# VH-VL binders against q0atu2: the designs that were tried, part 200

Target 1, 119 residues: q0atu2
Amino acid sequence: MLDKKARIRTSREYRNVFEKGKRLSGRFLIIYYVENALDNNRFGFITNKKIGMAVIRNRIKRQLRAIVREYQGQVKNKHDIVLVARAGIGKSSFEGMEKDYIAIMKKAGLFARNANKID

## First folded at step 9 (VH-VL)

Design u20 (framework fv_ivicentamab_arm2)
Fold by ESMFold2-Fast, scan of step 9:
Structure u20 (fold): chain C 119 residues (1-119), chain A 119 residues (1-119), chain B 110 residues (1-110)
Amino acid sequence: as target 1 above (119 residues)
Amino acid sequence: EVQLVESGGGLVQPGGSLRLSCAASGFTFSDYDMNWVRQAPGKGLEWVSIIGTAGDTDYASWAKGRFTISRDNSKNTLYLQMNSLRAEDTAVYYCARGEYWDSTLFDYWGQGTLVTVSS
Amino acid sequence: AYDMTQSPSTLSASVGDRVTITCQASQSIESYLAWYQQKPGKAPKLLIHDASSLESGVPSRFKGSGSGTEFTLTISSLQPDDFATYYCQQGYSYTEVSLTFGGGTKVEIK
């Protein structure tokens, strides 16, 4: 769903975000984020075994990618952002995950404030 | 019913330290981001610090290095350790709960505890 | 830091009056603005979130409006219970900037 260039792909890239990034918690999500030297944002997704069985983890991962893609135009450019699903996310609705994502991104100052304001 | 009860305020000399506590009841404490907000006598509200559900913290710039927010979910208690206190820190300190979906909204407040920094 | 400027600092009014207080942000916060009411000697109470959404139990005479950098709180027919200090607060971000309150507007009896 997300373009390949918008995805964090390597363990080294994930480690960079964890080691140098800021951390913010939400209801169902934790984000780690750091400014990058690229022209675009990149996203990573982590769903570990404490969430539940593979079927649940795969559903969550798919739904998070869909949410990120829907709001990608509102995200301030030049960041690497890793979303880590918390144990309780398996009980959440799609709408609940979406609300949590919006709230975290807003709190982090990662949502664009005045889209289309510039000439 | 949601209740937040602050304690630990009092008179302290400049350069001294105080630890404030906030006892929470009537809700699942571990599900909520918690805040400290202060108000100097006759003045406006000033945000001090936040602690998230995953233990992530942030501070007003003037509070960094002097104040430490922490929580003990097993005791449903929020803390603020204040060091190197100045006369300008004299204020009523409020414990405030961040709203479930948007922790930047303070939906419940305690009654506050007065900290007086004076020789 | 996002500066939040409220005006006026103090407003004198009579029961039944329409009062309007203004809040200005130094840069856009979209619609992520809350209003609080504080009565003397008491903790603040959340009245309005997302610029215009009333909290449950808040009388309909309270109305919030605005977006971007300009916001207003209007009380259409002031009641005795409404004499208080009102604060706006930006809820856009706390990691890039501190959560910032306006300086407050005291609504007092003429």
Scores: ipSAE 0.069, ipTM 0.755, lowest interface PAE 5.4, mean pLDDT 88

Design u21 (framework fv_ivicentamab_arm2)
Fold by ESMFold2-Fast, scan of step 9:
Structure u21 (fold): chain C 119 residues (1-119), chain A 119 residues (1-119), chain B 110 residues (1-110)
Amino acid sequence: as target 1 above (119 residues)
Amino acid sequence: EVQLVESGGGLVQPGGSLRLSCAASGFTFSDYDMNWVRQAPGKGLEWVSIIGTAGDTDYASWAKGRFTISRDNSKNTLYLQMNSLRAEDTAVYYCARGEYWDSTLFDYWGQGTLVTVSS
Amino acid sequence: AYDMTQSPSTLSASVGDRVTITCQASQSIESYLAWYQQKPGKAPKLLIHDASSLESGVPSRFKGSGSGTEFTLTISSLQPDDFATYYCQQGWSYSDVSLTFGGGTKVEIK
């Protein structure tokens, strides 16, 4: 699980990201993201009624948190990012969610560039 | 500050019913999954039920059909309706908040209310 | 099956001792394991989440470790406030199995 400093925890903080942030949609995920004035990234996770039962939403939150944690080092610093699960995510595999996360983060320009061996 | 206050416990005969309440304050109740956890005298902790933000529910297998969890967001109150009570249901019943991100973690607990099933 | 087996059920220790409590899951739960502390007559308190992450305000003498099926809680130098019952809890699955707590370990004064 992500360190407490890497979490968006209050409704006010979520509202700030929704109101001021940019929005990008993937297959199973929507991200809202905005640069922050801190020295670190923070993540939030939203699953709504359309996803399914509490146990399904909780499973999805756990899986998304695991994915975010695995790729944390590749995310450009100083951003607040909220992941919102879309309808249909409950039928996705862990790997499907992971691939969607990578794709959407790349499209948002939030993944760090890899250095190439040649100029 | 976050507070959870249980009420409704007491002595009841086998086959009887009780409704427990949990009054929540100090946080936006509607944003959190809520749980009931019980503990028989001198025994360990046993999860009973969860209710999600949309009102969707899940139960321990032994509680299914006898216990009903519900919530009233306008009153910031969690309930547990307990029917067909047995001596084995004698326990302290705790109201517990699921952590915002991972509601399988119980970050705040009430003081508990004692339910005694005896003749 | 996600049975949680905790050992020992009781242990006696003195202030300053190193105390180790173990928790074993019947199947892999990855790192989705929490530890709770309960003092007599009180509600449990969350100490550690995700196997090794300390909750805010929990002293650094508490350390969680492990992954998969084997987990430990270690108190490096036992203090008077630490005499309590400790419970592990799996958070991996409750759709297939109820949320499961270990049986508890009572740490009592020698």
Scores: ipSAE 0.008, ipTM 0.600, lowest interface PAE 10.8, mean pLDDT 85

Design u22 (framework fv_ivicentamab_arm2)
Fold by ESMFold2-Fast, scan of step 9:
Formats: sequence, C-alpha cells, structure tokens
Structure u22 (fold): chain C 119 residues (1-119), chain A 119 residues (1-119), chain B 110 residues (1-110)
Amino acid sequence: as target 1 above (119 residues)
Amino acid sequence: EVQLVESGGGLVQPGGSLRLSCAASGFTFSDYDMNWVRQAPGKGLEWVSIIGTAGDTDYASWAKGRFTISRDNSKNTLYLQMNSLRAEDTAVYYCARGEYWDSTLFDYWGQGTLVTVSS
Amino acid sequence: AYDMTQSPSTLSASVGDRVTITCQASQSIESYLAWYQQKPGKAPKLLIHDASSLESGVPSRFKGSGSGTEFTLTISSLQPDDFATYYCQQAFSYSDVSLTFGGGTKVEIK
C-alpha cells in the first residue's frame, strides 16, 4: 500500500532503527524511530506469531499500512519508523488501532499538534 | 479477584499418562491466552505450552507429540494432557495467564500442582 | 533457539545493598524481556515487562535496562522482602523455539 521508497525493506535497515532509534509504547503498538539522511519517511511493520494465526497477522498488517498511508502527510519528514504490533492488537478495532497510532505519533513529536487524516 | 487453581497432579509410572486441569475465575476466561509453565524441584522455570483465544496452540520442542493443551471456555477450564511421561517430567506445573496486551508475559499464576514420575 | 544466560546464579547481599543481575540472550530479542520474582514455595510474580517498564505496585527501587542481547535488573537498596530468586524471560518468540527463561539468580542473605 505504501510506495516502495516509503518502506523499510531489509534486515539491516530494521536493525539500524532498533539499535539507534528511540522507542515509545502505545496500547496496541510500539514504535521505534530515528531520523534518516533521505528526503522521505520510511515505514516498517512487524506482526509476529504471538498476535495469532497468519490470517489475523495479515489483516493487522494491512490495516496498519492503511492507517499509516492515511496519515503520512502529517508525519515530520526524514524519519525511519518501525511499527511493532503487540499481542493484544488482534482484539482491537480499526478505530482503536488508528487512535493508538495518532496518540503515539503525537507523543513522539512526529505529528503536527492538530494532525488531520489524509486520504 | 483473579484466581487459577490447578489439579490432577500425582505419582505416575514412566510411560504413563496424566491430565492436569486449571479452574479459572474472576475474569472473562475466553479473552485470554493461557499457558502451562513447569519447575522441577530446586530448578528453574520452563515454559511448556500456550493456547490462544483463536484456538492456536504451540509447544516447547521437547513437549511436541507427548503433551496436548486444550481449553473449555464453557467451564472456564484449561487442560494439559501428558502422555509417555519420563522421570525428567517431574515438576510443579503452573497454570499461567497470558497478559491481555502481550500473551508472552504471565501476569497471574496458580499455586501449581506436583507431578512425580517415578517407578 | 534463544538461549538466556543469567548471572550470577547465586548472590549474597545485605539489606541496603545495591544488587545487579544480568541476563544475556544468544540472539537479539529487541526489548522483549521480562523479569519475575519467586519467593520460596510461591508462584513467580511479574515485576518488569518490555525490559524497563515496572508492573503496577512494584517498588521504584527495582529498575530494568538493556536492549538487544544484554539486560540488567538492579535493586538500588535491597529490602528484606527482596530475598528471592529472579528470572529473566525472553518475550520475543515461542513459535519454532521454546519460550525461554534464564537459569535464575538466587539473592540470599549474606
């Protein structure tokens, strides 16, 4: 769902965010984030087996990508951001995930004070 | 008040079978992943198995093929069927609740039930 | 498999001492590490999750730190109720490998 240039694609890139980035926990999400030397933001998504069956993990990943895409215009440029889904996310609604994402991004200082959804 | 009460432990011969039960109360049992964790006398903790809210099961490698975890949500009860028991399976077996947001964490434990495998 | 190595296995200390327990994972588990306290004859109690986040009701003298493969539990001023065995646990993965606890550190009176 996101342009290829806006995706974190390699194990090395994920490792860089985990090792050098800041960490912030929400109710359903943990984000790791670090400023990059590029002209755009990149996002990574981790949904491990403790969330549930493959069908549930794939649904969650798809929904998180949709949320990130909708709010991408509100994110401060030049950051690599990895979203890690917590085990309990499988029981959340789309609205619950969306609210958690907005709250955690604002707390991290990565969103404008009055961030608006962008289709 | 959350309570977990194990039963079914006892003395069994090598090669024998035993079924443990865990009666849960004080919470909505069907909303939680449940685990069995064991501890041999004077030794450390060893994870045995998990059963998720979606019916997912997983096992320690040494338990696969011999142990079966199951649940009955109508009775608020967790089970562990143990077959082909060995002396090395002698331990206190704990019923442990997976934390709602991260089911790999164990937020409530029962008192344990002792299983002794001896000739 | 994620092997968890805990040190020391036994530690003798006095009330008021600063106690440090270490836990090393054979591979990165990011920050998915928990600490448990077990008193003799009792079930374990969850103290810390996500390497550094204290559970509700846990005294502030307990502090967790670390990420990746190296983690530490520190008790800044040991109290009589703190004489117990402490276990770290990788909370990263249970599929394809056993969910793994460290071997435990027994904190006993000097």
Scores: ipSAE 0.007, ipTM 0.551, lowest interface PAE 11.1, mean pLDDT 84

Design u23 (framework fv_ivicentamab_arm2)
Fold by ESMFold2-Fast, scan of step 9:
Structure u23 (fold): chain C 119 residues (1-119), chain A 119 residues (1-119), chain B 110 residues (1-110)
Amino acid sequence: as target 1 above (119 residues)
Amino acid sequence: EVQLVESGGGLVQPGGSLRLSCAASGFTFSDYDMNWVRQAPGKGLEWVSIIGTAGDTDYASWAKGRFTISRDNSKNTLYLQMNSLRAEDTAVYYCARGEWYDSTLFDYWGQGTLVTVSS
Amino acid sequence: AYDMTQSPSTLSASVGDRVTITCQASQSIESYLAWYQQKPGKAPKLLIHDASSLESGVPSRFKGSGSGTEFTLTISSLQPDDFATYYCQQGYSYSDVSLTFGGGTKVEIK
């Protein structure tokens, strides 16, 4: 699915995005984002235990990774971006999550206005 | 063919209540964010409320506490419960569909239903 | 909240004229601006999204431009079907903020 080089992996890397990045809230998602010194984008995913049981949290993480992968070619290069799932996301459809992701990324200036799915 | 049909408008006295309905057809209702937008006679457009696919809601500041948006996906119907009505709530109320990728764009509108608040 | 100021409130023109309508946002909304057309007795119709992108079926004589706080809708050669009221709308606010329309510009026959 999403390449390992495109994932935020360490607590230190997550902390950097939270402390130095900008924050934008959508309906189901909050994103934190900051420019990095690498040649590529990296994504992190956080699903709080309060969202539901492990099966629900794993489904949401899987769906968010699929959405990010699908639109990765539209994302402005050299950014670390963390997606945090909000209350209510467990009741959202895949399409609902996808729409929220696109809307919030556009507002952050990280996403092309004429966003298209990767074939 | 996408169709939105509003109903429930009418004459009501100040302090009264009304419930508006919007019957949707020609698309998968549960996949779309839905909105209410109003227009006072001879005046401009004013956004009232939105409901997302997961049931999350947002309201214009003046509508909070008085108006409640809801949806019933099994009936393909959007609702607006309006309480403590005032003369300035007199308007044509439109049901409007949020565009799939950006629900702040209103791609389809109903014909509107007139609410008159007067003695 | 982002206040949207639209000018002029009314504009008189003849068929074939070039018509320009302006929309100003109180703060930058980047290019998250839409234009709607409303004919008498009808619901509004989405014409332009993302400041400059035409909706399918909208004639090429309609053009949107601008970014940040200043936006313009231009009709290059006004047709009889274009006499209507036009509204701009900012889409920059998404959650916990009201969406905002401009006050409208009525384009009427001279």
Scores: ipSAE 0.006, ipTM 0.558, lowest interface PAE 12.8, mean pLDDT 84

Design u24 (framework fv_ivicentamab_arm2)
Fold by ESMFold2-Fast, scan of step 9:
Structure u24 (fold): chain C 119 residues (1-119), chain A 119 residues (1-119), chain B 110 residues (1-110)
Amino acid sequence: as target 1 above (119 residues)
Amino acid sequence: EVQLVESGGGLVQPGGSLRLSCAASGFTFSDYDMNWVRQAPGKGLEWVSIIGTAGDTDYASWAKGRFTISRDNSKNTLYLQMNSLRAEDTAVYYCARGEFWDYTLFDYWGQGTLVTVSS
Amino acid sequence: AYDMTQSPSTLSASVGDRVTITCQASQSIESYLAWYQQKPGKAPKLLIHDASSLESGVPSRFKGSGSGTEFTLTISSLQPDDFATYYCQQGYSYSDVSLTFGGGTKVEIK
């Protein structure tokens, strides 16, 4: 799991990313992102009722955290990034969410272009 | 200053119903998941139910079909409708704020309201 | 559902003692674990989240450690304010939303 230092925790911090950040949409994900004044990256996650019931939304948040954690070493430093799940994400596989995340992060210029697993 | 104040507890006969309320203040109520947690006299804590910011709900298995959690964001109030009450439901019921962005933990609690189910 | 086993159920100690409370999950919950303190007649208070992160205002004598299935809360140099019941809680969601508390550990005066 992502350590506390790597998570956006408060409503104020989320509002800052939404107000000052850039926005990019993928197939299943929207990201909002902005440079921060810290020495590390922070991530936030949002799901809404259009995705499905609470159990589905909690599964999606859990899976997105796992994806973010796996690729965190490939994200350019000093960014606050919020992932917003689109309504269609409930129909996606874990692999589909992972591919969308990699694609949108590369498009945003936040990933090294070779953001693949080494092994 | 975050405050949660429960009300609506009391003595009820087996098979009866009660509605609990929790009045929230000092924070943006609509931004947080809200929970009910109970504690039988001299016993431990037991999670009852959650309601998310989008109104999505989930319940402990023993509460499904008998208890209904709801919220009114315009009144900053959380509710728990309890039906078909049993002696085993006797407990102090706490309103607890979920740390929305960090997932599942209870950062603020109300004082609790006592529900006694007895003939 | 993830079962949480907390030990000991009761612990007698004196002011200045180091006390250790253990919490064990039936399967891995990574670091999705919180610790709460409850004084008699009062609501619980969050002490630690993510297994080891102290909440604001919590004294540094409280320390959480562990990951996966085994977790520990340590109170170094126990103070009079620390006589209370302590609970661990898992926030890890698997197939269903499962929010399980340990059975509690009552720290009482020796």
Scores: ipSAE 0.007, ipTM 0.595, lowest interface PAE 9.3, mean pLDDT 83

Design u25 (framework fv_ivicentamab_arm2)
Fold by ESMFold2-Fast, scan of step 9:
Structure u25 (fold): chain C 119 residues (1-119), chain A 119 residues (1-119), chain B 110 residues (1-110)
Amino acid sequence: as target 1 above (119 residues)
Amino acid sequence: EVQLVESGGGLVQPGGSLRLSCAASGFTFSDYDMNWVRQAPGKGLEWVSIIGTAGDTDYASWAKGRFTISRDNSKNTLYLQMNSLRAEDTAVYYCARGGYWDETLFDYWGQGTLVTVSS
Amino acid sequence: AYDMTQSPSTLSASVGDRVTITCQASQSIESYLAWYQQKPGKAPKLLIHDASSLESGVPSRFKGSGSGTEFTLTISSLQPDDFATYYCQQGYSYSDVSLTFGGGTKVEIK
């Protein structure tokens, strides 16, 4: 689980990321991201009804939080990042979502190149 | 009754420019990702570019820096600005709609417009 | 890069024949593969998505199968309307690398 400090919770904070941030689309995810004035990263998660029933949306949110938590050490500090699940995400495996997250974070320049998992 | 109608193709000399248009009707244009896909005479399909519902764009590596995809939702029209054209850009250019539930699928296609790059 | 290789490039067949077309991805694309049919002078038409799911109105003689890196499209009893070029397309990765099509397989009259 991500702690309280690492989560975007208020509508005002979400609005700031959408209005000021950059957008990048992946296969299953869209991220909006902007530098913040804090000493830590914060993450937000959006799933809409196009994805499916509440049980599916809740599963997707839990899986996305798990992925973000696993890779949080690789994310460049001082960013607010909102993950928006695309309609097709319900058909993805956990591994597929994870791969898409890594790809979009790298493309956004939010992952350190040399911070990739090593053998 | 989804329709996509391309226009703007023609004969152009190497180094020249063309702007293609795709007029969409029969659906809410702003709700869909839109694509350009090309096909050289007697050859296979080659994806060119995508523009998302929020205006985010992506391109085939060979198209970056030369081609620009854009959309005007008020006119239900998709565009492709092609610069620095080469003989190998000779192809039928198709406008293709991304699927609603799976935006990586091309569920509707226009008839195509022929671009010939020749002296 | 997700290279998509189709085999064969050209296939000659007669009405009533069973036709099999293969599509190979250079890396796993799970089940995110579509098949398209294109008749001469016409735009492509989506036939199958998610490797095996038929689009509405597509005859049941068309079957897609496979997952990971190896996929097939089978036409169980070829009809006159089926003489066309068929393309596979991966929908797995479109952020870092372009959406990619196979090279196509032309099914022509023997």
Scores: ipSAE 0.008, ipTM 0.592, lowest interface PAE 9.4, mean pLDDT 85

Design u26 (framework fv_ivicentamab_arm2)
Fold by ESMFold2-Fast, scan of step 9:
Structure u26 (fold): chain C 119 residues (1-119), chain A 119 residues (1-119), chain B 110 residues (1-110)
Amino acid sequence: as target 1 above (119 residues)
Amino acid sequence: EVQLVESGGGLVQPGGSLRLSCAASGFTFSDYDMNWVRQAPGKGLEWVSIIGTAGDTDYASWAKGRFTISRDNSKNTLYLQMNSLRAEDTAVYYCARGSYWDSTLFDYWGQGTLVTVSS
Amino acid sequence: AYDMTQSPSTLSASVGDRVTITCQASQSIESYLAWYQQKPGKAPKLLIHDASSLESGVPSRFKGSGSGTEFTLTISSLQPDDFATYYCQQGYDYSDVSLTFGGGTKVEIK
């Protein structure tokens, strides 16, 4: 779904975002983000055992990727952004995750003015 | 620097018991899921057990009822209690840390401790 | 239940060769597959996670690919340091099946 160039792929790239980036916490999500030297945004997605079994974690990763893809046009250029799912996310709805994502991205100053374009 | 040091291995008779320890240092032990993985001489890797940060556990089917994983966060130590040992349990036992973001990935391993089950 | 079948079990190669190791899952594990390298007498080292994501410090000659049930590890130009045994591992489901490793592929000097 996301273009391969729009994905954070190596542990070194993840570490760079964690060490150099800013951190903001939402209800179900934490984001780490830092400006990059590329012409595009890159996204990473992290789930862990505390969320639940592999089937739940895989569902969460798919849903988060879908949300990010839907709103990628609203994200300010040239950022590496890692989404980390919090333990409570397994009980959230898709709508709840989407709402949390929009809120945290606006709080980070990463969304353009018209971030919510669902008609 | 992350270090994991196993101890407690040795020669034991069939039907006997052993308790393995893994001393962790260089990271916040309580934030990580921990694993035991074993390897019989000249054979492949075999996952034994996991313990999560909340004390939740899971085991390989052949280990259930005989092996018990536990942790003591105040001592930064992981344990594996092995009962009713059989010749087939002869192996090097590795302590392995689950990655912070995905506990099914083993990012750091100890040197291993040899358990030999023989008359 | 997830069986992980790794092939070949042994592979003979020379420095500079392109080496390909395969890993097959009995059911789809999406991209939740890791590769490990183990040298004689040493603990395994994580090389690749999420089928294709290289770990920090791992040389770029290592490449993972695949999804679903078929995965490959490729070493584009084998170096002396790469003679080792390689293991794949599924991270998809540890509730129904033990967190399963493949049987290993030993890369030996020709």
Scores: ipSAE 0.007, ipTM 0.558, lowest interface PAE 10.6, mean pLDDT 84

Design u27 (framework fv_ivicentamab_arm2)
Fold by ESMFold2-Fast, scan of step 9:
Structure u27 (fold): chain C 119 residues (1-119), chain A 119 residues (1-119), chain B 110 residues (1-110)
Amino acid sequence: as target 1 above (119 residues)
Amino acid sequence: EVQLVESGGGLVQPGGSLRLSCAASGFTFSDYDMNWVRQAPGKGLEWVSIIGTAGDTDYASWAKGRFTISRDNSKNTLYLQMNSLRAEDTAVYYCARGEYWDSTLFDYWGQGTLVTVSS
Amino acid sequence: AYDMTQSPSTLSASVGDRVTITCQASQSIESWLAWYQQKPGKAPKLLIHDASSLESGVPSRFKGSGSGTEFTLTISSLQPDDFATYYCQQGYSYSDVSLTFGGGTKVEIK
């Protein structure tokens, strides 16, 4: 789970990102993003009813937070970023969600330098 | 500022029914998954049920078919309908809010309402 | 569903002591574990999430650690306000969700 200060928590903050931010769609994810005036990046997560039941939505939120946390060091400062899960994400693998996240962040220009995981 | 207040507990005979309510205030109720958690006297915590923001539900295996969770967003109220009550259902029933990012985390709890199933 | 086993069930300690509580999951739950504190007659309070992340306002003397199947909660210098029952909880299961709490550990005064 992400630190509380790295999370978008209020409806007003989400609304700000949706109204002023840019939008980019991936296969399983949509991101909305805008520069902030803070000392850090903040992330928000939205899983709506089209994803599935509460247990599925909870699983997706946990997996997305794990992915975001893992790649947090590659994200350009200072942004508010909201991830919205698309229909079909419930059928994706963890690796599929991770791949989609990396792809959309790179396309948005939010990764510092085309970062990739190397094992 | 966040408050959850349970009501509807009391004494019922085995085989009886009871409806619990939880009045929520201080937050946008419709944005949160809500839970019921119970605790038998002198015993530990036991999760009962969850309801998502879209009205999707899930239950502990022993609660399926007997308990029904529901919500009324216009009244900021969570409900638990309990049927076919047994002595082992005697417990304090807590209303608990699922954390915004991960609804399996219970960030705010009500004071609880006691249900006693006995003759 | 995942069984959660806490040890010890009861622990006697004095103010200033270091207290360690263990929580074991029957199968790996990665880091999807929370700790709650419950004082007599009160509702539980969320203390730690994601195994090691402190909730806002929780004193730094509380520390969570572990991953997979073995987790610990440590209170480095026990204060009078810390005498309570502590519960671990897993939030990992996917198919037919059954959120599971440990049996609890009561920390009482010596």
Scores: ipSAE 0.007, ipTM 0.584, lowest interface PAE 11.8, mean pLDDT 85

Design u28 (framework fv_ivicentamab_arm2)
Fold by ESMFold2-Fast, scan of step 9:
Structure u28 (fold): chain C 119 residues (1-119), chain A 119 residues (1-119), chain B 110 residues (1-110)
Amino acid sequence: as target 1 above (119 residues)
Amino acid sequence: EVQLVESGGGLVQPGGSLRLSCAASGFTFSDYDMNWVRQAPGKGLEWVSIIGTAGDTDYASWAKGRFTISRDNSKNTLYLQMNSLRAEDTAVYYCARGEYWDSTLFDYWGQGTLVTVSS
Amino acid sequence: AYDMTQSPSTLSASVGDRVTITCQASQSIESYLAWYQQKPGKAPKLLIHYASSLESGVPSRFKGSGSGTEFTLTISSLQPDDFATYYCQQGYSYSDVSLTFGGGTKVEIK
């Protein structure tokens, strides 16, 4: 479970991330992210009605929180990160969402990056 | 050994339709995102479309509405349905596998199948 | 989409030469750049990912370097098997519904 301290809760805080943050798109997810002035990371989650019925949106939100929680220790500290589920995520597997999250977080420089290697 | 074998290319008139196939072997097909990439004669590479493990799809903007990517995991086969073909669609069409964690990397390619759109 | 520009479009070289190909991104892609080799009549082959990481089985004479917007592929002591067209590709983002390749650099015999 993500503690309350690790969640973006207010519309003002979401708006700050959208207006000042960077954006990267994956296959199922879009992330918006910005450095914060806190000593911890905060995550926000957005699932809109275009994804599908409430039961699907609630499942997706729970699965995304589980993924974020599992990889929380690999995320660089002091960031506000909002995950926006794209249309089509409702047809994704848990593994598909997990792969997309890892890939996009690495590309954003928010996860440990692969080392450059030469033969 | 990973193998991807394209088929279905040929000569077609402008406005016509064609369906390409890609037979995959040597790996668990259902675990990988699959792509179509094309190359016009004497020109460079151009990404066409992707299909994910859950059947989710994305397309180059110029391909939307005309091309449909699909897969049949029981047959280990990837498809590209091409409609309303134009002379500028003339190209070798490659089937390409997206790498397991980062599907923007094309780690294996088929030999390609030539599509010629001409009157 | 990110524009990818390669130079030169063509170069002539002899066996044993050191060859350098450049790739420029219109904006930073960090180190998320791949290099592909394509021989006439053949499919492209992934050579390098993450700007400098060689794929298994790729000879050590191939070296990728760079980050941000400027990247190079260097072939030290060119071999007969290396006469081919080389492409760079950005893998930074799926945004804007397109992955982009450079225009290619053909390495041909003098």
Scores: ipSAE 0.021, ipTM 0.689, lowest interface PAE 7.8, mean pLDDT 86

